# VHH binders against Gluconolactonase (gnl): the designs that were tried, part 41

Target 1, 316 residues: Gluconolactonase (gnl), of Zymomonas mobilis subsp. mobilis (q01578)
Amino acid sequence: NGSTIGKITKFSPRLDAILDVSTPIEVIASDIQWSEGPVWVKNGNFLLFSDPPANIMRKWTPDAGVSIFLKPSGHAEPIPAGQFREPGSNGMKVGPDGKIWVADSGTRAIMKVDPVTRQRSVVVDNYKGKRFNSPNDLFFSKSGAVYFTDPPYGLTNLDESDIKEMNYNGVFRLSPDGRLDLIEAGLSRPNGLALSPDETKLYVSNSDRASPNIWVYSLDSNGLPTSRTLLRNFRKEYFDQGLAGLPDGMNIDKQGNLFASAPGGIYIFAPDGECLGLISGNPGQPLSNCCFGEKGQTLFISASHNVVRVRTKTFG
Key: E = the ipSAE of ESMFold2; O = the ipSAE of OpenDDE; V2 = 0.75 times the mean of E and O plus 0.25 times the DockQ between their complexes.

## First folded at step 17 (VHH; framework vhh_8emy_2)

Design d8 (from j4 with S100Q; at its last look DockQ between E and O 0.84; V2 from the best seeds 0.85)
Fold by OpenDDE, look of step 17:
Structure d8 (fold): chain B 316 residues (1-316), chain A 125 residues (1-125)
Amino acid sequence: as target 1 above (316 residues)
Amino acid sequence: QVQLQESGGGLVQPGSSLRLSCAASGFTFSNYWMHWVRQAPGKGPEWVSIISRSGSTTNYATSVKGRFSISRDNPSKTLYLQMNSLRPEDSAVYYCAREQGYDRYESGSYYFDYRGQGTQVTVSS
């Protein structure tokens, strides 16, 4: 493709260790209705990303470009009328088993997809007998536990959905032994999440205009929250200024720098909470999520109708 | 000046077909995602269909999926909506709209900076 969009804005000299502000934001994929949940698959050397409203999962390789990986990516056709805003897959990660773990908004489950056979299987689809709303994002711990968010974004009328069974939008932790814990039920729109490298902190975004926040949870030795602090509120500083987006997907590099979607683009936070810089895209087109890939120094970003990549100095 | 002009509407019986056209001018048509929206009397606007810049990606409201087909011809700067198996509930003014943005989160609504005057579609026995 070769085209570029947006810009990088430096807020701190510390950004220079992470990426160069002159680095091009290269478009690698276009014609996506809404791009989400990019994940690099090391075995195979390719990128997967979701298109939740289109119900498509796409594959990108440096040599072959873009192709369809799964269609449908989420809910099976035909889609029931009036039930789903987004029937497709959303956030994705490669699990310790080598399979693609999928926050499947349409199926309302955490799913596995075999990267070779593309066979799908259910990991978990309910908590205490109530179906999930629409799982959005997930993140693995070193032990193999997986944290995931379950906002109502996949459902028509969101919290007022006729098929919603939970009266909350949860954040969950699934242990390798199958234990499922509800670790947060007080967020209105939990969305993206990431673990610090030392796994003492869990970052969680809330995609609510009334409370556009990124929270930092302190975790105990069992990986469970003991407290939380506010990393940043984006309402007065950014959203009220008319910047596109809300706190959304996020990822983290090996040094613990957080790359978090929020109004205006991908914000880069140091482990101490200082905001170091901002990667922005086209005006009016939010950057929803990101992941590291290739040799670890490429940041892939889902940028509304496009997917872009940015070369970094840091490693994911 | 940006202009969108719809045509092809009319009065038809249930089960029939219509093909709507939208002539675009005053901008680089191939640089924009395009939409069809409709509005029936006494109802709010309803999103119908979307098509990407190249036309490689299309999608539809569940109410029209399998019956309607969106397409575009970038050289002639024309957007199309093929409507098959029409139903009385499809009766509305149909608008061609140029995408400006999208509220991905709460409203789930597309923003349009331009739309045409619309073409009336009436499905009645």
Scores: ipSAE 0.912, ipTM 0.953, lowest interface PAE 0.5, mean pLDDT 96
Fold by ESMFold2, look of step 17:
Structure d8 (fold): chain B 316 residues (1-316), chain A 125 residues (1-125)
Amino acid sequence: as target 1 above (316 residues)
Amino acid sequence: QVQLQESGGGLVQPGSSLRLSCAASGFTFSNYWMHWVRQAPGKGPEWVSIISRSGSTTNYATSVKGRFSISRDNPSKTLYLQMNSLRPEDSAVYYCAREQGYDRYESGSYYFDYRGQGTQVTVSS
């Protein structure tokens, strides 16, 4: 791929410490049904990303381009008719055990994959005896706790799915000792999430056009929320400006700058909440998620049928 | 003018095969993801299949997977649907469609800015 897309818009001179607005948004992968959940695997220097409707986990390197890493990535074939919109894997992170932890939309579980053998195993698949809806994204604390979101996007008919067992779409925390806490049950469409580097804040996106918000939760010393504030509402961007997407995936750099998908692209927020800039795709092209890789100064972005990359001055 | 023209439908017996074609004109065909959609009498449209710009990525509705095969020939600007092991429930008007986008968050459906006039497939019995 030698092509570029989109543009970068500066809202604050503070963006200059993060990236140069003239930096190209380079297309590195095409022909993806829907790209999501990129993760950089440092041990081996490659990108993995999900294609949830295709039920494929894909690998990219600069030398080999795109290849299949795992198929199926989620629900075993054949897929039950009428039950799943997205049977594949979605959000991914490298866990403290060096395995790839997966928000597995179609298996309806947090799974992990050995990156060498590609063997899959269940980490957690239920809360109090009820199956998860279709986990979407996850984020580790330094202690090894994992926060994850459980919206219904993998299920046909969403909240009205015939197979949905919970009457909410939760945000959960799995502690290193195996305790599972439901930490938020009131969001209509919890999606991406990230921790501030000092882990005093948890960011959570809500992908509902009626409430297209990014929330900030203050965390206590046990990693549990004590209060919540609104970082940003995107109704104007979605309805008035007609910008593509809804609040979706996110990631954070070492300085605490949040890179968050929302209508219009990937927004960059300083730790104090100031919006510094926006990375946009082509008109009508949503950017759904992102991760840092290549020694921490490359931002990889899932962009609908593409994966793109942007060089940064900051480190993830 | 963007035009999509389907052909190749007909009346067949269960278990038969048909090959549908869609001739595209008025746009750079190789720049677009293309789809097949079908509509049976008295029913809403049903998504059938998707193919990437290069043809390298394809997918199918569960109801047709293993029986139908989508392909394209970019030099001739033609989209195809090979339909094997046809069943009475496959009876519908089949439409070639140009992708505009994907509504992941609400309907979970693709939406299209252009589709053809369709070709009738009727499977007796």
Scores: ipSAE 0.803, ipTM 0.912, lowest interface PAE 1.0, mean pLDDT 95
ESMFold2 (binder alone), look of step 17: mean pLDDT 84; pTM 0.848

## First folded at step 18 (VHH; framework vhh_8emy_2)

Design aa1 (from j4 with G101H; at its last look DockQ between E and O 0.88; V2 from the best seeds 0.85)
Fold by ESMFold2, look of step 18:
Parts: sequence; structure tokens; C-alpha cells
Structure aa1 (fold): chain B 316 residues (1-316), chain A 125 residues (1-125)
Amino acid sequence: as target 1 above (316 residues)
Amino acid sequence: QVQLQESGGGLVQPGSSLRLSCAASGFTFSNYWMHWVRQAPGKGPEWVSIISRSGSTTNYATSVKGRFSISRDNPSKTLYLQMNSLRPEDSAVYYCARESHYDRYESGSYYFDYRGQGTQVTVSS
């Protein structure tokens, strides 16, 4: 579209290896009800992203701009009155099988989508016979395990939803052999997540303004958490500075730098936890999630009614 | 000064159609996502519909989807709501509203920095 938003703020000279602060934050899509869960599909060279309240998965290419990839992207139409706030798909990743794996808030499942036929199938929709709340985001290990979060954002009344079957909002790990583990049940609003490249750490966002945290879990050799530490609390940014957003989606580059949504935009953390910089939208414009794409040096960012991109020096 | 003025309401029979209009002035209309919101006596505001800046993206509350259609004409700075197959439960004051932001995490609601004075729709029986 040619327009730009926001700004990039440098907090450490170490940011210079990651991106140039003068790089524009370019708008590539507009007229999106709420953009979320971008994923780059290398086999075909296109971006997919979700519009959860619209129940649409959208596709972007430079030549054609935005088009509909799936409608509905989540819950079948018509949507049951009073049950869903966000009936669509949300977080997405290309799986080891080359299919699009989807945290499908409205279907209340992890789903697969064949990128050619666009057919949807269920991967997993329950834990011990109880349906998930509304899966939000997911991340693969190198072995093909998938970690995902299950906050209530897709459900009307959230934790008090009439259709919610679990009394917690879980973080789960699905092993390649099909074993499903509940790895964290104590977060109020688990949202985005990412693995460090060596897979010794799992980052998880909590989107609760009372506890707006990004947590770091140490993982054992089975990919299960053994301890956790706080990377960052964002109460000051949210309450005192009034910055838009709450901890949300995240992604990681090949060097282990974390790109994490929080009040104010996408924060960039080095593997040692130092905050290096911040990519901000316009005032009041949250940046909810991100992914690397093209040849790994483009960061695509979901920005409310827009999708934007930033060129990076680092590789995703 | 920012102004939003709704019109087109009235008293109609069930099954009728009405077309509401909202005349906008005092701002660049095409730069804003616009909404319809309604409020029945004794009830809180109910979000009805949203339309993107260009008009290319629309959505509706489940209670009206398939019956109502939102549109806009940016040159004339006018927002519309076509209301078909009206029911007694559609009776309310209807407001057009200019979007400020969306609170995804807490309320799950759109917020508006301007709203018109409203137009009454009454569906008898």
C-alpha cells in the first residue's frame, strides 16, 4: 500500500545487528477487522493471517494484495448466538508435514489445513475428554512436537463461558507420537509462545492486565518444563504509560532473539534477556503478533486493522 | 466540529424494511472504521455492525446477520444500515459511531470517540 506507521526505538547497541531503526514499518494490508497469527508459507511464497472476529483466514501476496483463503476459517456458519467472541482461526504455523497448523479458536481445536486443497482436519480437540477453550497460538519444536495455548478469548464471557469445560487455561505439548501433556495450568491468560533455537527454553505470554508477563520456562530433554522465571512484567507500560496492547504473540529468530508483543508494540529481547528495542505502531495501535517470512529477513506484524512488515538484518 | 446525524427511523410493522442514514461532518470520514450500535430501553448498548474505511470489510452481530446490511458512501460522507425482516426485538435507538479502538483482552468491545444522537426504530407487535 506504500504507507508507513509507527517507529523503531533502540534501547541497546546490540539492536544494530538485528535491524536498522530507520527501516520503515510498511503497511501491506488494510481493512482487516482484526489481524492475528501471521504465517509465511514458503512453498508458494505467500503470507496467511487470521481475522478471528471476522471468521476469515486471509492471504497476502505482493502482486494480488489481500484475498480470502478460508471463510469460515474456524467455526462453521451460522455461529451459535451468545457463545463466541472470536469464532475464527488465530495462530498459525507451517508444520513439519508442510500443512498449515492452526490454533482454531472457534472450532476449539488444533486444526490442519492443506495449503493446496484448503481442506481442514482436526489434529486434537480435547484433553482427557474435555474440550479445549479456544486455542490461540502454537509453536513447533524441531522434532515436530507442538506447544499451544488455550485461553478463553474465543468464548463469550471468557472464564465464565457456558461452554467452557476446563477450569483452567492451559499450555499444552503434543508429542510427535500423539501424547498430549498439560504443561502449565496456572496462567490466567496464556497467549503467544516460542521455543529458543536450542529448545532449552519456552517463552509464554500472559495477556492479563493484572499480571501482564512474559515467562521463560526451562525445559528438560523431554521438552517439559522444570522451572520458570519472569522475563518481563508490563504493568507500568500498560497502566502508567497507557500503551496499547497486552503480552500477546511472539516469534524467535535463528540467533534466539525473541520478538514479543506487549504494551507498546513488538519488543526485541536477546537470549540473555536484555531488551534491545521496540517496534511501535501509531499511538493506540496494538501490534499483536509476528512472523518471519520471505527469505527470513522480513518480519510481518499483525497491527489491528493492518498488516505491516519490517526488513531485518537477522534471519527468522 | 465532529458531527454524526442519524435519520430514517420510524414505526413499522414486523417484516418491514427500513434504511437508516448517518450524515458525517467535521472530519475525514473515509479515514475511519464506522459502526452501528443500538440501545433498547433499560438495556445496555448493543453492537450491531462494523464497516472498514473503504467499505470492503463488514461484519454483524449474530442477532442481525443475514437481515441487516451496512454500507457507506465516502464521497457523500454517509453511512447506511439497510434493515430487512424487522422484528419487535429490533426496536431501539440506533446510533452511528466512529471507532476509537477495540479492547480485545478485557471487554471484547469496540469503543467510540463520537456517537450521534440516534434515530428511533419501533417495530410494533
Scores: ipSAE 0.772, ipTM 0.905, lowest interface PAE 1.2, mean pLDDT 95
Fold by OpenDDE, look of step 18:
Structure aa1 (fold): chain B 316 residues (1-316), chain A 125 residues (1-125)
Amino acid sequence: as target 1 above (316 residues)
Amino acid sequence: QVQLQESGGGLVQPGSSLRLSCAASGFTFSNYWMHWVRQAPGKGPEWVSIISRSGSTTNYATSVKGRFSISRDNPSKTLYLQMNSLRPEDSAVYYCARESHYDRYESGSYYFDYRGQGTQVTVSS
């Protein structure tokens, strides 16, 4: 594509170690209804990203550009009328098994997709007999456990959905042995999550204008939360400054710097909690999620109708 | 001045087809996502269809999927809506709308900074 959007704003000199302010934010893909859940697939050297409302998963390579990878990406056709506002896949990660693990909002499950055959299979689709709402994002631990969020965003009328079975919007942990734990049921709109490199912290965003927060959970040796602290509340950015977006997707580099979507763009937080900078896109177009890819120094960002990439100094 | 002007509406029988047009002027048409929305008497506005800047991506409300087709001609700055297999419940004023932004979160709604005056579509036996 070659076009650029947005800008990088420095809040701290510490940002210089992470990326240059002058780095272009390059558009690599356009004509996406709503971009989500970018993931770099190392084996194959391509990027996948979701379009939840369009029910499409797209593939991008430097040489071939954008193509359709999976359609439908989430709920199978025909889609029942009035049940889903976003029937497609959402957040994605490459699992330890080499498969693409998918927070599938439409199927209401954590799914696996074979990157070669594109065959799909269900990992988990319920907790204690209740179907998930619409899984949104997921993040793997070193042990192979996967954390994921289950907000109602895929469902028509959200919490008031006629097909919603849970009376909460949960954050879950699935252990490699198959044990599923509900680790948080008190967030109104759990969305993105990420683990610190030492796995002592779990970051979770809440994409609710009434509580636009990013939380930091302290984890015990079993990977379970013992307490939480507020990293940041974004009410000022949302209400006072009128910036587009809410706390949404996030990722983390090898040093533990958090790249988190919030009103205004992708905020970069040091491990100690200092906000170092902001990557912004087009006005009125939120940056919803991000991932590292290529050789580890490229940050891919889902930017509403576009996907962009930013060269970083840090490694994902 | 930004202008959107719909045309092509009319009275037709169930099962028939209509093609709506929207003439755009006063802005770079190819830089904007475009939409069709409709409003029936006594009902709120209903989103119908969306088309990307290049036209490569389209989507539809479940109520019209498989029957309606959105397209655009950027050189002539025209938006189209081909409506096939029309039903009485499709009766409404149809509006062409320019997207301003999308609220991903609570509303799940598209917002429009400009909309035409609309064209009346009536499906009746």
Scores: ipSAE 0.912, ipTM 0.953, lowest interface PAE 0.5, mean pLDDT 96
ESMFold2 (binder alone), look of step 18: mean pLDDT 82; pTM 0.826

Design aa2 (from i5 with Y111T; at its last fold request DockQ between E and O 0.87; V2 from the best seeds 0.86)
Fold by OpenDDE, fold request of step 19:
Structure aa2 (fold): chain B 316 residues (1-316), chain A 125 residues (1-125)
Amino acid sequence: as target 1 above (316 residues)
Amino acid sequence: QVQLQESGGGLVQPGSSLRLSCAASGFTFSNYWMHWVRQAPGKGPEWVSIISRTGSTTNYATSVKGRFSISRDNPSKTLYLQMNSLRPEDSAVYYCARESGYDRYESGSYTFDYRGQGTQVTVSS
């Protein structure tokens, strides 16, 4: 196998049911400017991941290694001067239609990409006539609805961007029938999100050092938030311990264990909120996002300049 | 000790080309992402270009894209910046820098633990 990095730290004996602490964190890809939004494509048996600054989407297979899947992955060339600091695609998921749904930060839209033809199409690019800031991550419900975050990270000067049309950084829900709901407008830097298996909870991270939080939203029968509670604040890890990163991307296994990026790496939370363990990478290099792939027991992690994989006992 | 030494700067006319070099020593060059940054008088530092460990990934500031080309030779531990179609606004001290980190979030900027003394590039008629 390839080289390994980092380590797994156990906080609870409950972690043993999820993964072995001695499991290698294997590097499968390198030379990525900034890795984001890994997604396993079952039909074809390959991994896709984004490089937002480089405006590249890459493909990985065990046999062929890394190749370019889309270039540009987001905004078309040439990139307008002074408008984008990250013109590429970001978070990705396989939709119920078999297409790759993309939070396209550069295009400022939710996009679809055909995994075979690589043809792109727009799903949605505005709310009430205002363009999205720079969609970051997305997550499907069983009904086919998709939740997504829209922080300003793709835009030069972020909230002070000259092209920003919204005065908030929203979390949205797109229903299968095309209805778009703004479900949260009060987060400063909404980033990653995930649904619990029973879809009663929505997890959302906020990538702001002033409020480095992961929130848990209670959802009603229509999939809309009724309240939220704080899962974890990471001020200690960020400021006191000086760990790299902020609350970022996340995913969830079939049992409802949350795998969430935060300062120091990927934290694993049980459904009851107990933090069970931490997957860490290279010092100073955040782990930004993760997804399950292969036969369901492989966790792929975007790890700054690298992509890594970790064998798990649990299934995604 | 870690050392980075830039060279190749000078006074040139607009539209001309110039090739900068950065000689690295005191560390395993091929283990690090490398950058070029520049600073003009009265202005803050400006990021110019990035190159991955193997050179397979490169990127550029919008202001230099299509005109500048970053490359590296790991066996000789040398970083290069080919600058074509130079403009007066390209005038600055150019530094090669070793990457030590990146803030993806608020700043969107790279951090460097080492950089050279710089080489002066002046583009003028």
Scores: ipSAE 0.934, ipTM 0.966, lowest interface PAE 0.5, mean pLDDT 97
Fold by ESMFold2, fold request of step 19:
Structure aa2 (fold): chain B 316 residues (1-316), chain A 125 residues (1-125)
Amino acid sequence: as target 1 above (316 residues)
Amino acid sequence: QVQLQESGGGLVQPGSSLRLSCAASGFTFSNYWMHWVRQAPGKGPEWVSIISRTGSTTNYATSVKGRFSISRDNPSKTLYLQMNSLRPEDSAVYYCARESGYDRYESGSYTFDYRGQGTQVTVSS
């Protein structure tokens, strides 16, 4: 509140249509164990964000600051010893039903939360009889389909977890009618994802330092991938420059500009793939995810122990 | 030069309480998240507790939750660990540690750039 962090770097004059590089990166929340998965709830005008290791979903408003919205946000307490590193909720979006849809790492499910009663219910928790690993992030199509990622980050020992039932880390599509498709099984650490506004492209982050990539999948008319191309590899940023973070959460504005977490901060890519700019935290401070909120001209960013905001010219 | 000095350990009976202290110097104490870590003989290190810069956010390992309480006094640059209902399995050297990061994508563990020499806690069996 009132303090700022980091800086914004311009790589292209095209950034000027998106934001002013001198705009402050304002701290709106501090003392968060680990901020993740922000979502703006328009009906009620508040921000929710996850604190996965704390097992808390937190609420922020400018008048009241930070409060607890759900505790536990994920796995019921007591947490089984040695099974979970992040028992809480993670990625969140407002669904077509007006409820908060949650990639719930600790419950190992896609969950719904009623924003008024705060009641939780399961949307889907398995694929072909095997439990998900620990869902991390999700994104809705206009038709109400939801794409989500299932890396092992909620589970102790990751891929070697004693409770992991799948031998892959999937990207899934759940149709509005309940059909569940495994659309990608070959990524080591699928994480954030977003759809282009025309829904011809699905962006997916891979958080593996050996393959720290953002992929672009071409989608057919049924919303299923037909091919993929590499948007960007971040090995140099991670290994050579020592920048904090790995490819993580992402979001998209109405013009199709991608806002994507990667080593160094939130990168801004034009629809043609040109990198326009970078929003950075303080040295060593990762920025893990983001969402647009308020009237669409505020980018909220999860920044480790903080939540921050940046005013934009573009609309999300 | 950063220094962390633990004190308050000792030999106690099961069910006893102890309060550990950690005196910090050589850095702006209130700018850092602080932790307690312990190590028993023949075992690897075990994370115990975390506290935010202001003290408003705390968390604990499952093994100590409900029995231990972390606190800090920023004016005196002191970190505390109140340990209640001590058990033989709590016997260890206890270290206070300054957070340098969180290795979320790999180990899932906090990283520390400084820790003290530790204070021994022994709970008789």
Scores: ipSAE 0.784, ipTM 0.908, lowest interface PAE 1.0, mean pLDDT 95
ESMFold2, look of step 18: ipSAE 0.766; ipTM 0.901
ESMFold2 (binder alone), look of step 18: mean pLDDT 85; pTM 0.850
OpenDDE, look of step 18: ipSAE 0.916; ipTM 0.955
ESMFold2, fold request of step 19: ipSAE 0.778, 0.780; ipTM 0.904, 0.904
ESMFold2 (binder alone), fold request of step 19: mean pLDDT 87, 88, 87; pTM 0.877, 0.880, 0.874
OpenDDE, fold request of step 19: ipSAE 0.931, 0.923; ipTM 0.965, 0.960

